Miniprotein binders against a2bj90. Designs and how they scored, part 12

Target 1, 235 residues: a2bj90
Amino acid sequence: MSRSARRKTSALNTVLRVVEVFASIQGEGPFTGTYSVFVRLAGCNLRCPFCDTRYAWSLEAGKPLGVEELVEEIARYEPSLVVITGGEPLLQRHPLNSLVEGLESLGLRVQLETNGILPAPARDEQLWRVYHVVSPKDVPVRVPGAKLHPSWVDYARATGRAWFKFLVANEQHVREVAEYVAKLGIPRSRVYIMPLTPEKLDMKELLELHSRIASLAVKWRLNFSPRLHLLVQLP
Key: E = the ipSAE of ESMFold2; O = the ipSAE of OpenDDE; V2 = 0.75 times the mean of E and O plus 0.25 times the DockQ between their complexes.

## First folded at step 37 (miniprotein)

Design h1 (at its last look DockQ between E and O 0.06; V2 from the best seeds 0.00; counts 0 for: pae O 6.3 > 1.5, SAP 71.121 > 70, placed apart)
Fold by ESMFold2, look of step 37:
Structure h1 (fold): chain B 235 residues (1-235), chain A 119 residues (1-119)
Amino acid sequence: as target 1 above (235 residues)
Amino acid sequence: SEEEVLRRVYLLMYRAWEAKDPEEVIKIIEELARLAEESKDPYLVEWIIWMLAYVARYAKDEELVVEIIRVLARLAEESKDPELVKEIIKELQEIAQEAKDEELVEKIREVLRRLKEES
């Protein structure tokens, strides 16, 4: 056997199906206000009636883009945070791990947004080391097919790198979220409630909804997430 | 389109959550029932069934709960999909467990007996 035969080159799927890449602010969750580049991946394993990114549901909505090319594009924005979102990004798990490796090699901080149906990262994945905002869709408004994979709670406890974000419209929803997170052992410090916005609201209505949900967050001792990008009219 | 129907169902549900007038909620329930009856999409029908059951569990107005039970029973009786009938039976059982009025519980049990004999 020659020494050339011992050399291994790993075969990786290095292409992602990408709907859009753009700069904006992170308007939701623990990193609210951070200058970010958003990478929206195609494909979703849910069809939430309240989804505001329905154009990303189909894998066909994305264009194939090489991971190395994508890393270069993202780096040109000089972001403080790279937000990987979608659809459901974990449907493209293998090339996503390659993207994370490339971004981390440049010192870029990465956050993933997921509905939590697919398992949390394993210790040997690049995704293990990034931040995650998990938005379960089986509470308070149940979406058929949604169920939080239990590994996300274990991952959050083990790493401190996951938070849980829930869309709510009223106090009954908040009560259900509180019961859900208590049953799963998720500490309140890791839980965000965020306004479930109906069809387009004017600015006054949007502020009133934010005030109402924020008051409920205080009452129930949960973190509040705005939809800041809507308030400041950014994408 | 399918997206338009999903959007309409979402907005109807949001109005139901915010409504203070039981008459307005009853009108919303009737519209959701029509959308479920017209739909050939089992995902949409399942979601409407869940939403109706959700309203029934937390409603203070017994007339509203009775109307939702009637709608759920009709959807099950008209369904050709055994999995939808099973889901409706499950949701009716949940409503009965949360109900405080014995007359209401008996109405639900009668509906459940009829639906289980037909499944």
Scores: ipSAE 0.344, ipTM 0.719, lowest interface PAE 3.6, mean pLDDT 87
Fold by OpenDDE base, look of step 37:
Structure h1 (fold): chain B 235 residues (1-235), chain A 119 residues (1-119)
Amino acid sequence: as target 1 above (235 residues)
Amino acid sequence: SEEEVLRRVYLLMYRAWEAKDPEEVIKIIEELARLAEESKDPYLVEWIIWMLAYVARYAKDEELVVEIIRVLARLAEESKDPELVKEIIKELQEIAQEAKDEELVEKIREVLRRLKEES
């Protein structure tokens, strides 16, 4: 392989397709309330009907950004957490590992948001070291193409750095989640239920939905994830 | 709009998942195939292919599996994208490995042979 071919393959592993970079509060999961920089990656392997970020589904929706440049941009915000999200971030696994290496070299904490379809990080990946919030789409909402990869359960047991966040609209959904996590042997302490929000809820409807789902979380002994950013009107 | 196409694909997939009638599922598969052929979003096409292959792997109805194989073959033959053809070949190979019916496996092998000769 010529030196030119090695440089081109090296350059491809250092470019991410990025939709947006912004600072906000983490509104969801175990890090709710944390001042965070969000990196929304382009491309998704699902087409969830309830997706609030449909503009990130195509890889073409993202701009190519170098990992080094992106690390510098993120660092300027002085974040307490870097949240890597998107469509599905693990579609860009190779340059994503390089991004994580760069961020960790600066002492920044990293959290990944993933749908859990793709395999969990291997021990030799930089992604092994970060926090993961896995949001399965096979239960209860049954998005076609969604199946939780078994390696995420193993990763959660081995590292303690994974949580599972399920979208729920009613008590039947919460029951299905409780049965599913019991069958997989996922500890309830790592399970979050979050309101499935239809489009165009007003603030009163949004609060009522949060109240109902939070009450179900208590009844079923599961953790509750708000959509805090929606409640406080942040991005 | 691309968004309308995606909504349609999704509605079709839900209908297929809830369908009790194999004939209704076949109609949905043909409509998904048409939407894939008309799509300019390679990820939508890949997602439709993945979903069809998923249904084929878990379907107990042999007629349904045969129809999915026919649709995947058509999508590969009409595709100008070598990566898409590669993905379809891969999915067909996985279906053939999981299939228990020898006649079905032979039908898949015949399709795979044609796709590899044209590639």
Scores: ipSAE 0.017, ipTM 0.347, lowest interface PAE 6.3, mean pLDDT 87
ESMFold2 (binder alone), look of step 37: mean pLDDT 77; pTM 0.758

Design h2 (at its last look DockQ between E and O 0.39; V2 from the best seeds 0.00; counts 0 for: pae E 11.1 > 1.5)
Fold by ESMFold2, look of step 37:
Structure h2 (fold): chain B 235 residues (1-235), chain A 119 residues (1-119)
Amino acid sequence: as target 1 above (235 residues)
Amino acid sequence: SEEEVFRRVYLLAYRAWEAKDPEEVIKIIEELARLAEESKDPYLVEWIIWMLAWVARYAKDEELVVEIIRVLARLAEESKDPELVEEIIKELQEVAQKAKDEELVEKIREVLRRLKEES
């Protein structure tokens, strides 16, 4: 990435290890329903049992793509939102900041999906200016190795650009989420509960689970996140 | 075939997590135990341990939790991998911390004492 001192390296000339780029609908969280381009980055620092993108766990699963070329590819879709996901995108933090710079220079709105183990963006990072949906995996699902970095709560308070999304299957899980966010000082308006779904649920089962979790969201005064892309059978 | 086995483990655990029939959950627990005991892949064994512990933490039926504890203890006693034993100990401690029945808690603590003496 770095070159000799005789050449100034543009932030747009770094590379990312990318598993896939595709257009779809953002199916989860505060931007549900938005026409989006998804950029799935390789590498993850967790091995969640419910992960439906395990093919992105290894950094070697990604192909190197230059940031400038990636920005142009994304722009061709004319997205309303660019969703950067993975794996865990923050494992590629430096080139990710370059990608964000390129996307924002074109006026494209960016949202990051992260498990929150690595720290929130610093004020001088390009990632500071984008939206983040943070999905802690230590409560209620208790994935080994998961722990929300405390900087995400501070970031959310300082910027208003982060939300917290939790996978739940029943009311005891929702109670645990409520206790967790209260302890951390996360306001309910920033909290989403989302159905924990396996692959290949039939539509009746999927709708029943959505109905159950949505009812709990109302009862507990939390936001509900669907898995909309599953309901409408999009990638 | 290994990808097929990882997917099978995930689907089994999810069925156990959402199942209404304890008999079905018991059958799933035994199948997961068999897969772990037959495996030469420590990653698959660790995956199964995580799945069993996950089911145990949220099981509604004490009999199901006891069955999972028996399986986890057996896996730890048969393991030559200290990292797997440590992970099982950690997961059993979490199950004990969440348990409401004192007899169940003491059963888990007895298993933990035995595993820590061996490690």
Scores: ipSAE 0.007, ipTM 0.215, lowest interface PAE 11.1, mean pLDDT 84
Fold by OpenDDE base, look of step 37:
Structure h2 (fold): chain B 235 residues (1-235), chain A 119 residues (1-119)
Amino acid sequence: as target 1 above (235 residues)
Amino acid sequence: SEEEVFRRVYLLAYRAWEAKDPEEVIKIIEELARLAEESKDPYLVEWIIWMLAWVARYAKDEELVVEIIRVLARLAEESKDPELVEEIIKELQEVAQKAKDEELVEKIREVLRRLKEES
C-alpha cells in the first residue's frame, strides 16, 4: 500500500459529519442537570415518527469536521460532560473512537446516546471507556427496524457504564418495559422511563405528561428521566 | 414539511394497527401506497414500507395482510431501485416468519419467489 493510500485511510477515520455543537444542561437520563457540550452527529439508521431531531437523519445534513478541530471546539466550553448524540452516533464509529481518545486525553468525561441497534463497544475500542445511555426503540414503541443488540446487556454487566432509557406514553408501555428488562436480566436501577412526546405539547400538557409518567415510575419502581431541557426551555 | 409527512405516515399506520374495521384499514393501506408512489424521497418510501410491514406483522385479519403483501409487491415491481426491492423482500420474509396460517405463509412465499426472480 502506497504512503498516499495510508494517508487517505487515516484522514477518513479522523473526520466526523456534525450537525451542531452547543452547550446546555443534560436534560435526560442519569446525568440530568450536568453542564454539557452536545455534539450532534449526522445520520440515523431509524426514522422514529416521534423524533425531535429529524434534521439529523441524513449524513448530508452534517458538515465534515476534523477530530482535532472538534476537540478544540468542545474544550473551549469547559464542559463537565461531553454528550455525543445525533441521529445514531455509532454509524460514525471509527472517527468517533478517535474523538473519544482526544477528549479523554484532556480529562473530559464522555457520554454517548445510542438507539442500541448497533453492537456495543468492544474492549479494544476507546468507546469501551465512556458512559452509554441506550434508548431502545423496539420496546415499547415498536419502531420498525429497531432491535436492541444483545451485546449492550453484556456491556452493561461487564462495565457498569450503561443505562437504558425507554420512551413511554402510558402504563401499558411501562408494563412492557418492566417485563422486557426482567426477561433480559437488566437491573431496575439501570432502567429509566422517559415521557414520549410524539407531538408539540404546550408547557401545561408537557408538565402533566411528566407528572403522569413520574408517578408510573414510582409505582413500577423504575427511574424517571425528565425532558428537563424542554421544561426549562434550553436547547 | 418533510417532518409532517413522516408523522402523517406514522399516524395512518398506527390507526390501521388499532382499527377494528377492515374497510378503514384498506383505505389507509391504499393511502400509504399512494404516498409511496408519489414520493421522491427514498427515505419516506422506505419508512412507508416499514410501516406497512409493521401493520402486517400485527394484523389480526389475514385479508389485511394479503392486501399489504399485494401493495408491497406492487411497490417492488414498480421500483427500479434494487435496495428498495431488497428491503421489501426482507420485510416480507419477517412477515412470513410471524404468520401462523400456512395458506398465508405460502402466499407470501409465492410473492417472494416472484420478486427474487425479477431482481
Scores: ipSAE 0.020, ipTM 0.338, lowest interface PAE 5.4, mean pLDDT 88
ESMFold2 (binder alone), look of step 37: mean pLDDT 79; pTM 0.781

## First folded at step 38 (miniprotein)

Design p1 (at its last look DockQ between E and O 0.03; V2 from the best seeds 0.00; counts 0 for: pae O 6.5 > 1.5, placed apart)
Fold by OpenDDE base, look of step 38:
Structure p1 (fold): chain B 235 residues (1-235), chain A 119 residues (1-119)
Amino acid sequence: as target 1 above (235 residues)
Amino acid sequence: SEEEVLRRVYLLAYRAWEAKDPEEVIKIIEELARLAEESKDPYLVEWIIWMLAYVARYAKDEELVVEIIRVLARLAEESKDPELVEEIIKELQEVAQKAKDEELVEKIREVLRRLKEES
């Protein structure tokens, strides 16, 4: 690659479309309870009917932010973890690798949230080094266009830095997840089930749903993810 | 780059989902087809096929369904990949099962016969 091609690739890799940056507690998955800065990226390749961040679906919903400026903004919060989320963060893969490089240079831990449709990181990507929580949308909820890319299973086996988080509403969904992860050869220790929360649950209904899904997690020998932020009323 | 292609595919699928104009949807379908033909990622191709078949199953516009069937048939004939042809056949069978128009069902069956004879 010519020096000119490297400079053009470097310029395209310096700007992210960002919806919001905020500090909170990680409410979900293996890092639940961690003081985190959330970076919500704009744009999604899915239209999940249960999405709580529909405002992030369009790339235009995000503001263009430089990677360097974003690293500085994140660092000011002194986070224990940086959570990169959004619609689908991997739609901005190139500048996202640059962001990860900047954050890792400061000794910050990074966790990506992805729907797993796009390929897992390659060994030459900065994203290879971070933690990933993959949230498949093909099972059990069968969102149109959702299909887990097989490379995520290989990445999980090779690195131990991936977990799979499934949205479930009942025991039938938990069964479908158990069958799916068995078929793909995903270790149960890397699988989380999380309550699928419909719109308009009160706190009592939300706690009942958490209790029911947690009991199913024990019965099916799967990990349980709360929606802790909803339970403690944080963003 | 492969990543630029992937991003473009998902942005096109996004636009197709928001599109209210059938002509815009047809243009997006043709562009998705072109990207599938140019792709070296079999999973991307499979995703495009699935997306097209999904649109066909739920489309209210028969012209759109006919266009998708034509595109899927072309992709099958050009790929010469038996696994891809089998996936397209399967998706077209599901489209035919949901179709209410008998003329449309017969067009799908004709394509299915052709693809099965060439496989």
Scores: ipSAE 0.015, ipTM 0.315, lowest interface PAE 6.5, mean pLDDT 86
Fold by ESMFold2, look of step 38:
Structure p1 (fold): chain B 235 residues (1-235), chain A 119 residues (1-119)
Amino acid sequence: as target 1 above (235 residues)
Amino acid sequence: SEEEVLRRVYLLAYRAWEAKDPEEVIKIIEELARLAEESKDPYLVEWIIWMLAYVARYAKDEELVVEIIRVLARLAEESKDPELVEEIIKELQEVAQKAKDEELVEKIREVLRRLKEES
């Protein structure tokens, strides 16, 4: 097929259901502070009580966007990092691999955010080569239906391209995270604890919570993830 | 709406995790129990049961743990869902395993025996 016909066929067969695309700062995890373009995919396989992006739970919340057009739109922002998030992005695994291929062909760095229920990438997937921040939802606050797929630990060991991020509210939560990661053989250098924020904190309360969880990270020798975008009032 | 109830449960749970006053936590536990009793959403009820049991496993105040056990027992006794009753029994067993007070363990065992005979 010609280049034009192949592009149209790709658009029909490699479509992502996208809730939003926007530029901001990566506020969480190992790439905190990086100028990023966020691609929020629709659909989630969980209903976490503490989710702050509930508008992305339904697949119908997303608009169909062709992968090629999305790559071009992302490139116009000139991002230092492309963050693919959602919902749960791996629910749209096939077109997501196509998106990653397009972004990598332009030399763009890609990070995926996932709850880790679906398996880690296989060696022959484009997703194999990108960075992953995995947020298990079965510890410390257990969400029904959440279970970290064991392949993520294997993937992290094989590639060094995965980190594990846990929402915590107090020291008992941190203790449980520490026990969990030790049991799975996840080294502390790959573990982030992050404040579990209730809705609608004023800035003083938000800073106090960050300070408390950061102090616990130091005490337990774990990495701390802020929710930097909340602190600096960015989306 | 379902999302509004889920949000309310989350905020109550968060307060229970952070509260230092056992009397405040007892009030939260009773509200969570009421929400579980009124809900037809198995997802929400399962999460409330887990949260109540979690507080009981790590609470230092014995009267708070006793109140949670009473609530869980009531939820199980009033339930028409055998899987929910089994989940509550499982959670009560975990509370008993973590309990350090032998009188408390015996109270939990008596509740478990009663629930298993009714089931």
Scores: ipSAE 0.326, ipTM 0.702, lowest interface PAE 3.8, mean pLDDT 88
ESMFold2 (binder alone), look of step 38: mean pLDDT 77; pTM 0.752

Design p2 (at its last read DockQ between E and O 0.02; V2 from the best seeds 0.00; counts 0 for: pae E 4.3 > 1.5, placed apart)
Fold by OpenDDE base, look of step 38:
Structure p2 (fold): chain B 235 residues (1-235), chain A 119 residues (1-119)
Amino acid sequence: as target 1 above (235 residues)
Amino acid sequence: SEEEVLRRVYLLAYRAWEAKDPEEVIKIIEELARLAEESKDPYLVQWIIWMLAYVARYAKDEELVVEIIRVLARLAEESKDPELVEEIIKELQEVAQEAKDEELVEKIREVLRRLKEES
């Protein structure tokens, strides 16, 4: 491929559809408590009924932003972690690899959040080097069209840079998660269960739910993820 | 909106998961069935089918399971969508495989025979 063809392919892979960029504390998963910049990408391949970011489902909900400009914006926050989330970030895989390359060149740590439907990063992708929190949507609450791509299990085993976060409301959900991860051969040390909340729990109800699910995590020998941002009233 | 209906269905499902009273679960099933029948969104209908099958798999009350099977059979017969009928058949097969009551298993098998003969 000529230098000109590489430049043209590079130019098309330099724009992301971005909903929002903000600084907060990572409230979920293995990086809970980390000062983070969140990059919410537009577009999702699912319509989860329990989604808290429905406004990100359409690609049109995002503004086009250049990778270079986005790297500069992120860097101004001096984050301990960059969290790439959205609808489904991997729908924008090509410019996302360019974003990761830019962020890593500044020494920034990156964590991706994904529903795990799309294939895990290949070894030649910049995304191979970052951390991934995969949130399967096929268990325990089956979202239509959700199926964990098998390559995420292989990626987790090969790199140790993936964790699996499951939304659970009760002990039956925790059982299904335990059976699912056993069947797929996902190491229990990489599994997080997180409270599945109905809409608008008060703080007392939210704390009670956290307590119940945390107790179930201990009983079932799984990691617990809080929804820390909800508990401390951060975005 | 589609989003509001999905939200409502989710809240119904969440209540069904936490319900201690079988009568409350029956009312939720009836409401979900109505929402599926009125829906033009295949995604919503598919999610309702999954939720109903989920409740059936973990129901301790046989009457509840029978009601869910009846509702799923009706949805299959009305759908005219081969993909939806196939999904219902698949979910009913899973329910039958996990069921311990032989009479219940036979009721599911009878429904499965009908759905396969009509497809």
Scores: ipSAE 0.387, ipTM 0.725, lowest interface PAE 1.5, mean pLDDT 89
Fold by ESMFold2, fold request of step 39:
Structure p2 (fold): chain B 235 residues (1-235), chain A 119 residues (1-119)
Amino acid sequence: as target 1 above (235 residues)
Amino acid sequence: SEEEVLRRVYLLAYRAWEAKDPEEVIKIIEELARLAEESKDPYLVQWIIWMLAYVARYAKDEELVVEIIRVLARLAEESKDPELVEEIIKELQEVAQEAKDEELVEKIREVLRRLKEES
């Protein structure tokens, strides 16, 4: 195949199944508070009982959108951070790498959110260069089919561009997270615990839960992640 | 809908994790057991089994642990799915590992022997 034919074939495969694109504040993890554009990709390899984005589980929930068009749309927001989320974004790995390349060519900072079942990026992938927040779903609340791929710990150590985030409801959950990360050799500085919320919390209950989990983060010497967008009522 | 049932199970599980009154937890356990018995969704049933075993491993109230063991045994004995029975056996073994009362451990081991022989 000629160079031109290979380039044309690659261009035809640069389509993502996208559920939504919107501007908001990153409410979770190490980039909390950052003005962000969210790109929610369709498809997920899990059915977590506590998922608040169930509408993204099916690939059919996404509309096909060209990577170049998407880059231009994102750029118009002038974001401080582009958050690629889903479902599970790594199910669309090939065109996702093309999106990341386009965003980085414009100097845009990118963060990926993943459940960590699929392997961490290889050195020759564009995804190697971006930030990752990995949310394992096999601890403390075990989700069938979930298992953190061990390459994420290696990736975090090699690059310093990955963090690990866990949903917890109580101290028993926090103890299990602490044991899990210690066994895997994940430094506490890379670990966040975040409130696991039921649907029916009013603002007073939501603040109380945040206070409880934050106090546990201090007690266990782990980082705390809020769900800031819930507290300030943003999407 | 399936999503509404999953949501209800999640809310019940959340209340079980947060409840301080063992009698309240026992009521929640019975409701979850009923949902597991009526469900044809293997994913939902598997998650309920894990949640029941999780509560049993960390409960301080022995009456609650005995009730959960009884529920798990019943689910296994009534199941035609060998993978579900295997998962329940695995979870019961973990409960026995955490139990401190030798009489309770013997009750769990008797259940395990019965389930293994019947499979």
Scores: ipSAE 0.314, ipTM 0.700, lowest interface PAE 3.7, mean pLDDT 87
ESMFold2, look of step 38: ipSAE 0.006; ipTM 0.241
ESMFold2 (binder alone), look of step 38: mean pLDDT 76; pTM 0.734
ESMFold2, fold request of step 39: ipSAE 0.213, 0.299; ipTM 0.637, 0.695
ESMFold2 (binder alone), fold request of step 39: mean pLDDT 77, 76, 75; pTM 0.755, 0.746, 0.738
OpenDDE base, fold request of step 39: ipSAE 0.015, 0.018, 0.016; ipTM 0.346, 0.294, 0.298
ESMFold2, last read: ipSAE 0.253, 0.260, 0.118; ipTM 0.667, 0.667, 0.565
ESMFold2 (binder alone), last read: mean pLDDT 76, 76, 77; pTM 0.742, 0.735, 0.752
OpenDDE base, last read: ipSAE 0.018, 0.016, 0.027; ipTM 0.305, 0.306, 0.372

